# VHH binders against DNA-(apurinic or apyrimidinic site) endonuclease (APE1L): the designs that were tried, part 19

Target 1, 364 residues: DNA-(apurinic or apyrimidinic site) endonuclease (APE1L), of Arabidopsis thaliana (Mouse-ear cress) (q5xf07)
Amino acid sequence: MKRFFKPIEKENSPAAKKPCLSPEKRDGDGDGVEEEKNQNEPSKFMTWNANSFLLRVKNDWSQFSKFVSDFDPDVIAIQEVRMPAAGGKGKPKNHEELSDDTKVLREEKQILTRALSSPPFGNYGVWWSLADSKYAGTALLVKKCFKPRKVYFNLDKLASKHEPDGRVILAEFETFRLLNTYSPNNGWKDEENAFQRRRKWDKRIVEFLNKTSDKPLIWCGDLNVSHEEIDVSHPEFFATAKLNGYVPPNKEDCGQPGFTPSERGRFGATIKEGRLVDAYRYLHKEQEMESGFSWSGNPIGKYRGKRMRIDYFLVSEQLKDRIVSCKMHGRGIELEGFHGSDHCPVTLELSKPSSEMEQNQVSN
Below, E stands for the ipSAE of ESMFold2; O stands for the ipSAE of OpenDDE; V2 stands for 0.75 times the mean of E and O plus 0.25 times the DockQ between their complexes.

## First folded at step 7 (VHH)

Design c3 (from b1, 19 letters changed; framework vhh_7aqx_2; at its last look DockQ between E and O 0.06; V2 from the best seeds 0.00; counts 0 for: pae E 15.7 > 2, placed apart)
Fold by ESMFold2, look of step 7:
Structure c3 (fold): chain B 364 residues (1-364), chain A 121 residues (1-121)
Amino acid sequence: as target 1 above (364 residues)
Amino acid sequence: QVQLQESGGGLVQAGGSLRLSCTTSGFTFSSYYFSWFRQAPGEEREFVGAIDYSGGSTDYADSVKGRFTISRDNAKNTFYLQMNSLKTEDTAVYYCAKEGYDWRYGSYDYWGQGTQVTVSS
C-alpha cells in the first residue's frame, strides 16, 4: 500500500464510554433554588487541529468518531475549522454561525451539522468562532451535562469585538477557565507584518493571563510553537530551515516557523509569567520519538519524518497535582493516529479537585 | 469553482526542452501543495514531482530527477514544470493536480484535463 492512499480502516473493539456522569442531587434546597446545588465539571479534554474540519467530516469522520467514542471526552477543542462566518454583504456578520450564503456553503454547513448531530456528538453543545473566509476558525464541543457558565470569543472579556480569524474560544466553568486558541503561524519572513502579528498575539496572551489569574486556567490548542529541542524530531533541521534560501535579517527570527529562537523565548516567558505547567512535558521528561509529536510534515518531500510538538495543554500550577494523563495520539512517520489531519489529537485527564474530596470526607 | 488548466505541451525532439504551465483559479493558491503526474498509453498515472505549499521543498520521481524542475508563481496563480534533456520515455499526457487538505486520500482533490507531450526520435 502506497502512503498516498486512504489509511486502512482498522476497527477496534474498545467498550463505549457513557457520555457523562450526572450531577448528584440532594433533597432540600438550601439556597431556595433546586438547580445548581451540585455540578460536576469536565475532567477529560481533547484538542485537535483538524486541518480542515470540513474535510475530516467528509473523508475521515468514522476514524475520528471512533476515537471520540473510545476516549469519551467531556470537552473537544477544534482548530482550523476553515469555514466562513455567516453574514456580510447587507446582512449582519455573525462570527459564531456557519455561512450558508451560497448553495455550496449551505451544503457544507449541512454536512457539518449532520455529522455533529450524529453519535457520539449528539451529546455535545457546539460553539463556533469563525473567520470571514475559509481560513482558520475554531470550535468548542462540550458535553451538554457540563454546560459552561459563559463563553467568550476574545482575549479581552471587556471587548465586544470577536477575535480576528476566529482564533479564540474561552469557556468559563465554575472553578476553572478553558481557553481554546489557534495561534497565528509566524511565517518565514516579515511579509505583510507576519512576525509583528505573531509578537502582538503573544503579548495579548500575556495580558490575558495577567487579567484572568483569579481562576485556574486550562489553555489548549494549536499554539504554533515548539518550546525546546526535545519538542521537535530534528532540531538542527528546524533551526536552520529556510524558505527558498531566504534568511531573515534578525538571527532570532531564523528557522522553521514555530521553532525560531524568538518564538521559543516568548513562549517560555509566557509560561513562566502565567505560572503555567506544560502537562505533556510535566509527565514525560524524556523524548518520545514514536509518539512525542503532535504535527507531522508531509511524507513527500524534505519534511518526511520531520515532526513537531505544537499542540498543548498548558494548565495553571494549581492544577498540577490533578494531572492524570496527557497524551499525543499519533505515532510514527506515516501519520497513524492523525485521523486524516497533519495534527493528531492531544488529550488531558484531570482528577477531581482535592478540596472538594477533603471537605466531603471531613463532613462524614 | 476550482479549476486547473495545463498548457505548453507539444512535439519536441529528444534532448530538447519544454515548459508546462498549470493555471489555477477558485482557491487560495498559496495554501496548497501541487504536483505533476503523467500517463503513457496503457499505463497507470505516474508521479512526476511536487512542490510544497511554502515553496521551500520539491520532490521528483527518480526517472526525472535532475532533468525536471517544478516552480510556482503566486502572483499569477500558476505553477510550472520545466522539462530538459527530454527522452522518448517522457512521452505522456501530463496532468497538474492540487493537493487537498488531506494529501493521503489519493493525494489530490482537483486535476487538470491534461496536455500531451510527445518526444520523437
Scores: ipSAE 0.000, ipTM 0.190, lowest interface PAE 15.7, mean pLDDT 81
Fold by OpenDDE, look of step 7:
Structure c3 (fold): chain B 364 residues (1-364), chain A 121 residues (1-121)
Amino acid sequence: as target 1 above (364 residues)
Amino acid sequence: QVQLQESGGGLVQAGGSLRLSCTTSGFTFSSYYFSWFRQAPGEEREFVGAIDYSGGSTDYADSVKGRFTISRDNAKNTFYLQMNSLKTEDTAVYYCAKEGYDWRYGSYDYWGQGTQVTVSS
């Protein structure tokens, strides 16, 4: 039985050609209102140690994406990307590009690229600072409407140099600089060298701060140090923490990495010398036990319930009056709000510069 | 001296099962997380899975999830990788690793020498 497909006749209604009235050349002296492109600069920032960005994309991406959508940061600073730089055997490494040198790495790159091309991330430019292996590494995401003037991958502001392990991204905007760092852990690994490495790092940071005083700085990231006792959940525990079988040669190097007297002292000195303000502590003078820490120990084992504030927004003193909010988005001891990491996101909101403050910065 | 030693590798047919063991010494076994890694020829070393102090919590790569299980025996200072429904793509040298002090995934201070697993079609 031949079912007759009746062709629906689409009636061609003739769209009437409205006549193109030739607009007269009024020679108006267009005073080019130079639209002062009030070059809108970023004002909402997020920093997050992902503890493997690929793992977060694979396992925790929906929750993280929702968080980013809800907060809508202008800039996202990521630490511990843990992806290798491009460049196979015998080729120079490109530390700004994800490796695709193996089949597995290509697939991983595709997963990351797809995730970052999808909402809400599709509106961000992405910069990578990568290690040679699946270790450390940082990323910076900036909304495309806020394109930085320059981006560097080292503290020396040299375009040709890359910081070892991908620990630095420096973005220059019109009125400020944004520094994303993953500071080396003073940890018990390679014990003799770890302390020296951190000391050298801290020295380089101070040198950087002294050289870059021409513009205000927003310094963010996992800095792997808790400054004061209020910045840890269990001061005595962290102060007396030790690796079995190892005794540091100096009393100042005793305690949990990130909470040694030496690290704390150097951090305090750095803040003072750089004229930096800890944005979180600036707003939060008291300890917040539920939401005052950026790192939480594994919920299983000796570090259960142990927490540290080691992720920061440090801002130049000149920006302190613009601090509207600085929040840690992790809660409790069960890694709520950590999005699969052992670090939670930290956010900073700055007010728009008042027209009066712009005039005073141009005159000095 | 800290030591990790893998055993139980070998040749197995696709769809078969194999159990790897990692025997440890030189540290308090119950105080550490452990992980398994694998490295195929020409590929980078990849994470397979991890186990917590008690064995109550485990994590696995997506590629092995539902097929592989990690367990530990704290009395024997040994942890295990049970591999079921093996595929040719599981062919690799398998390494056991001890997590470092920071207890973060990917931070390991000691590694085994590796054991070869070959899955034939």
Scores: ipSAE 0.020, ipTM 0.378, lowest interface PAE 6.0, mean pLDDT 87
ESMFold2 (binder alone), look of step 7: mean pLDDT 81; pTM 0.825

Design e1 (framework vhh_7d4b_2; at its last look DockQ between E and O 0.06; V2 from the best seeds 0.00; counts 0 for: pae E 13.1 > 2, grease 24.6 > 24.2, placed apart)
Fold by OpenDDE, look of step 7:
Structure e1 (fold): chain B 364 residues (1-364), chain A 121 residues (1-121)
Amino acid sequence: as target 1 above (364 residues)
Amino acid sequence: QVQLVESGGGVVQPGRSLRLSCAASGFTFSDYDMGWYRQAPGKQRELVASISYDGSNKNYADSVKGRFTISRDNSKNTMYLQMNSLKPEDTAVYYCAKEGYDYRWGSYDYWGQGTQVTVSS
């Protein structure tokens, strides 16, 4: 009985993607330098509300790391980091640095730092915008080869100022700006203040968008609003949602926070005024019930199966023709692709700028 | 003041049953969804079951589905958890919870003191 030893075909180790060798400065003619500069900007983007970045590192990191490896984003925007800024009691806070003020926080910082120093994350630069406590907070990861020209942590572009709760990171590249935001939730808990807070936020966003800039904008993050009925799984449920014992002051503030008429109206006005395009909705005209939502309710309780699109890529109209893909990577109602969060990653891919499009922007 | 008082916990052998009760006061019980949470030693608190304000909708964690039954009697301001076919993995402190901001994860606000359930041979 001839035991046919089938030779174990050596699975070809996936070719290690050659590190971007910095092109040697060939001294050649001046016209090649402009094309090379535009080739070195990010074109693949990801946004993800992690609902505690530390918890994802502890519990869900392998799956998330695989996702990042597979997609290979140039930029990763994170919301709800939920790590406190550095600076002990009575000391000035550094909202750009993870706290190590206690033994526990030092250990937690070490865990995060180790994770972000390991593949596939080791080739990213990391910027933090943190709150004073384990609340909110944002991070921006950018491949080291795509270093931003400037990074701000507020809408006013002040170098030393951070937005409250670490809600903003603004990166300026050569040809565009990238804004990562964690918008405040209109929520029911802080009944009197939450609505006002959100209105003030929306106003500040509009003011930011109305400021003259020569660079188009990519605005991403958890914006805590679903724009249209198509952007929620159960429009009637969300429209009629209420907290017992709370009566909104007007009809425009009725319904699920994130889906009130007032929030939806302000969001629509903001997009219009800012000349922004919703990249996902631009490509996806119909409702996708399995993969059309970035947030999913708790698998247990009345919100089971209830889903909302509240994580966005909004791009200036100038960039609309460069939109190649925009995807939500969560599926179904069992949090598939959510990597332990109640939000799934959303990705954007832009085409490379064509040499012809640069000429028309200089002439207008 | 909102009060939630759990009872009915104890020590049982695997395969046995327990019935937990939660007596609610200080709010209109019939207006709120309710739930049961549990926390095992060294683990995070997890939702076990939820029930709508009128009892029309019930949800269960996968780990307890088919074994546990949540119910409520609005006339008595009481919620129940019938736990059948108990397993060692069900060992935890069980907490009664009242609906709060139920928009997101952790959508319950008021909690009882908890009742210990121990399943051991």
Scores: ipSAE 0.017, ipTM 0.321, lowest interface PAE 6.1, mean pLDDT 86
Fold by ESMFold2, look of step 7:
Structure e1 (fold): chain B 364 residues (1-364), chain A 121 residues (1-121)
Amino acid sequence: as target 1 above (364 residues)
Amino acid sequence: QVQLVESGGGVVQPGRSLRLSCAASGFTFSDYDMGWYRQAPGKQRELVASISYDGSNKNYADSVKGRFTISRDNSKNTMYLQMNSLKPEDTAVYYCAKEGYDYRWGSYDYWGQGTQVTVSS
């Protein structure tokens, strides 16, 4: 009889490596409720500039899918989706939905949708933040049992306009916020105000950090900057890099985009002003030449072996003691662990509530 | 398999014009941003011009702005580069390139065999 009345596993898959913790509604003032704070919130995060997400699904998906199955992230932040937003040719623009305006775009949307409906991704909700063309764009995948309270697509929650190029997804959870960004590249010249575009972006980030300091933040993504010399494989190469001999007028704008003195200085100031911790560097004080970089230059040409850390998890200081791991999953110079992208996945794992939090919930 | 075939190169005097073509096959041309790159002897490859998948956004290197025009015809799977007022500094092998990433080719690095443009004296 016991075996005959066991239908529960037929509805639920027992194959999940890490089942979601989803306590159902039992709110009250009773004893023991507060000691499990954050129990049903994400603690395992991944960020990846997929460059491009469509191409990874078409050509490299089995490798990435296995990685996701093994790590079992609660949240996946994607940059460089490179799919256009819905709406155009007389229809209202919707930057949160993939375009199906043509037969080809409809087929590509179906390819992405089917991939994200298949294991291990079927248990994730998906949010898109898309550009008007196959350019930039971000996505956020969150296990359905950890649904965010609200999702925004710009740095100003009061703004009515969607962030240009789909560079922002901000997810608000009960006790923290997660910010997924694809920062604009600084460029080699101030042509079309490229340097000013990056400066304005960096300023908007600081303004966001100051206005949202009421909750802890996890800020991740491709931030398009390497903070210090330890964050690049060849500091002299990157510091003196030039586009075809061009030298910007201001020496603080010289060097590889993402490694100019101006960008590095602003990034350091941003981290300090926002009271943020660079989770990877907090845990890894020495340079790791095999696995300490998130971006790799083309294996063919002068950038072979030239690598940068430009993908981050920056977390509020109040989360510092919960950092368990932060890892770059690419290795060497042949793009092992990059899953077809020029960026590798970066992961963050946070611990459950500290012993201090448990002690603070005890009445005696 | 992706194939990009450049044509229209040649030897011309300074001040003259050339029109390059890139015939694309083996992929859905209208899905991808495209670009023209060039490489002079002893120089790094440089992006000359780029065009979005639908033709609505175009970008140019400073050295060619006002002289070169990129375009595409998605019905013919062809991209073009109209090069006016040519200078000796424009001498290079010109490559068309497809949006995408291949660790052997990099972003925008998948290209054809190139077409030589020589602007003499």
Scores: ipSAE 0.000, ipTM 0.201, lowest interface PAE 13.1, mean pLDDT 81
ESMFold2 (binder alone), look of step 7: mean pLDDT 84; pTM 0.845

Design e2 (framework vhh_7d4b_2; at its last look DockQ between E and O 0.05; V2 from the best seeds 0.00; counts 0 for: pae E 11.9 > 2, placed apart)
Fold by OpenDDE, look of step 7:
Structure e2 (fold): chain B 364 residues (1-364), chain A 121 residues (1-121)
Amino acid sequence: as target 1 above (364 residues)
Amino acid sequence: QVQLVESGGGVVQPGRSLRLSCAASGFTFSDYYMGWYRQAPGKQRELVASISWDGSNTNYADSVKGRFTISRDNSKNTMYLQMNSLKPEDTAVYYCAKEGYDSRWGSYDYWGQGTQVTVSS
C-alpha cells in the first residue's frame, strides 16, 4: 500500500518590504529639493518603559519584535534601560556606551547588541543615555534613513554631557525636536529628597521649554505623573494611597507618587507654559478603561487592577493638527500588550506636513 | 524555580548585632532588586530595606535607618542585612524578597521562608 506523500506546497515567502530606496536625484528645479527633504522625517513614534531592556530581550523579545514589525515605528524611545555606562573602576564613565567592564556585563552587552542588530531593529541607529549602574537609563532608536541632525543627552544642550541617571535624550531633526525622558519618580521613601528631586526636575523641564527654539517639540517617555482623574483607573484609591509609617511633608504631596496634587499641578502648569498638547487626551476625550492606561499595578495584592497613564506623547501646539493617532497598546488588567513590562508601549502617528502650512510659518 | 533561603537569625540582647544572609537561586540574581521584609507578631509584613541590582542604591525604613545595612554579593548570589543596635521592637520573622515585574520601589513577588530574629533582655 504505497502511501503517496502529497508534496507540502511551499507557502510563498511574504514579500520582503523593499528597503527605502533613496529616490534617484531627478535634476528637476530647486523647489522640489526642499519638499523632498521635509518628506524624509519621522512620522511614527513609539515610547516604552521596558523595566529593564535586557530582561525584555531575554524573556519577551519575540512578542515585542512582532509588535515593532507590525507597527513599524520610525522612532522608538525606551526608558528604564537599566544597564550601566562603560568605564571601569577609576575610569571616566561613557554614558553613551554599554559597559563591558566585567565578564557578565560583556555577555549582557553582547545579548543586547545581537538583539538590536537583528530584524526588525537592525535598521535603527541607537543612542544610549545610561546611568553609572543598572538603574534608569534611556535609549533612542531611529531608523537609519531618518538620522537626526543633532543628539543631546541633557536639557541644556551641552555636548557629551548626560543628565544624572541617563534620563534624557534630545534629538533634533530638520523641522522638530524629539525629547525622550524618564522623569524621576516622586516616590515615597525611595530617597530622602525624592520630593525635592522631582520638583527640581520639573523646574528644569519648564526652563528647557521656555528656551527659544524655532522647532516644535515632541516630548515623550515615562513622565511618572498622571495628570487628571481620568488618567487613573481608581482616582480615590490613588488620591488616598499611603505608605505605612510615612507622612508626606505637605498635604499637596499626599497620595500615590505620580498622582499627588503637587505633581499633577506642576504637570498641568508645564503643559500650559510650554504650549504643549497631550496627544492621547487630545484624541481621546473619554476614559477608556481597557486601553487608556500605560502602567498596570502588580496583579497580586492591593494594586491588582490599579492602572495609571504615566507615559506620554506631548507635542507643541503647532503640531496638534498633524496628530493622526495616539494609542496605548496595553489592554485589561492581565498585562496584555505590556511585553513583560509594567508599562505598555504608547504610539504616536503624525501626518505629513502639508505644503501650505510650511509657507505660513516662514512668513511669521 | 526561584528559591530564597534566609539564615543568621537568632536570639540576642538589646544593643547587639546580627547579620542575616539570603541565598538566592533559580534566577539571574544580578537582574533584580532585592529586599528584606519583616513581620512581627500580630503586625503586617513591612519592608525593612531594599537594594538595587548592583548595590548602588539602597533604601531603608525609617525605623531601621542608621542601624541596618543592606548589601549584596552578586558573585555569590547572596544578599545580607547587617543589623546593629538591635531593639526589642526589631523582633520579627525576617524575609528575603525578590523584585517583581513592577519597577516601582517596594514591589516584590517572591519571599523566602523567613528567619526568626528575637531581641530580648
Scores: ipSAE 0.014, ipTM 0.372, lowest interface PAE 7.8, mean pLDDT 86
Fold by ESMFold2, look of step 7:
Structure e2 (fold): chain B 364 residues (1-364), chain A 121 residues (1-121)
Amino acid sequence: as target 1 above (364 residues)
Amino acid sequence: QVQLVESGGGVVQPGRSLRLSCAASGFTFSDYYMGWYRQAPGKQRELVASISWDGSNTNYADSVKGRFTISRDNSKNTMYLQMNSLKPEDTAVYYCAKEGYDSRWGSYDYWGQGTQVTVSS
């Protein structure tokens, strides 16, 4: 069997993070202003369910740090931070701040903040969106030279409301929005209304997409759903999966959470309603059994070798022609490229805006 | 509340045996994969062994194959690690781990406080 933690290549001492580049200005006319605007926005993105970010910092940080140094992302979206929010017990909750309410939590907060203050992460601003316990949660890291105009922590964009379990970070840039989500797992049974919770989340996403169609969107994260059969390694296995023999009463809720007919159908409808492009699938029309999945089942047990694509970059149609690459960085069934998580990083690279895209947006 | 309590650690000479136990509470034990991890000073945690919910499938790190045996007793909500032919490199804190049910379909999400195993002449 296979280790969860894989060795990483030797550290490359000469490798340094590339600096943020600003646009070059010309004397004596307005050309520099237009070039400056187009060169001050992120174009290299990464999403990663770290499962747990705390555990990765404690156990696997050198692997992930090297990957980040080599890829040099402008934005890093993290899911499953699994750290509690500050506050409670006589204080208001602050879901944007790591808890230090106990000695253990204070030490864990210090571990995370020291890691993010160290190379290659020192040039990133950090936003947290956290749950009330060591559960769920998201983070967004943005190179300081690309500071977003505004950051929200809910789908409703209401300043005083925070998304439950810290599942949302929305960053607004000059010409686009970036949405980082950790979609709730559908569950195996409708206990505590788990199926209805997922349906409500999916509906709220559609409502958000309708309210924010004025600007292109990059939606990334662990969306906890595989769209089509090509997005799983073993369609029959996942379609017939059960927890201890339990069969939901509605056939559309049967199968692996993330691969039920109901979830897949709603996801397809969401993509259509939002006029979104699945960047990976747009570039990769055929199944890639070695590297075409973002999640790998526990290498121990019946899920060994069973893999799903559940981490995405969904981009507005207006950005389609700018997609340079979208890659899942894990391979095989040995968790190579997963850096200690059961999810691998997924990256998106966009080309710089063209005058054709500006022309089309102006005519809108 | 999920609770995992390791016991059975201690100081032993090379070549001797220890049996670790993990008492579990706060969840339906027989629904979950369980595992043992260890962390030596200055090293990252590593998987030692894991066992399926019904005990039918086990896996071991290469460094412990043939020496360690994982087992479980679902009627007692307890997992075990029989550690034979102990070596100085087995010195570590050993952690019991529970596979996550609703966070992910195959990752370990809960850990005990650990039990120290020291192999020293």
Scores: ipSAE 0.000, ipTM 0.282, lowest interface PAE 11.9, mean pLDDT 82
ESMFold2 (binder alone), look of step 7: mean pLDDT 84; pTM 0.842

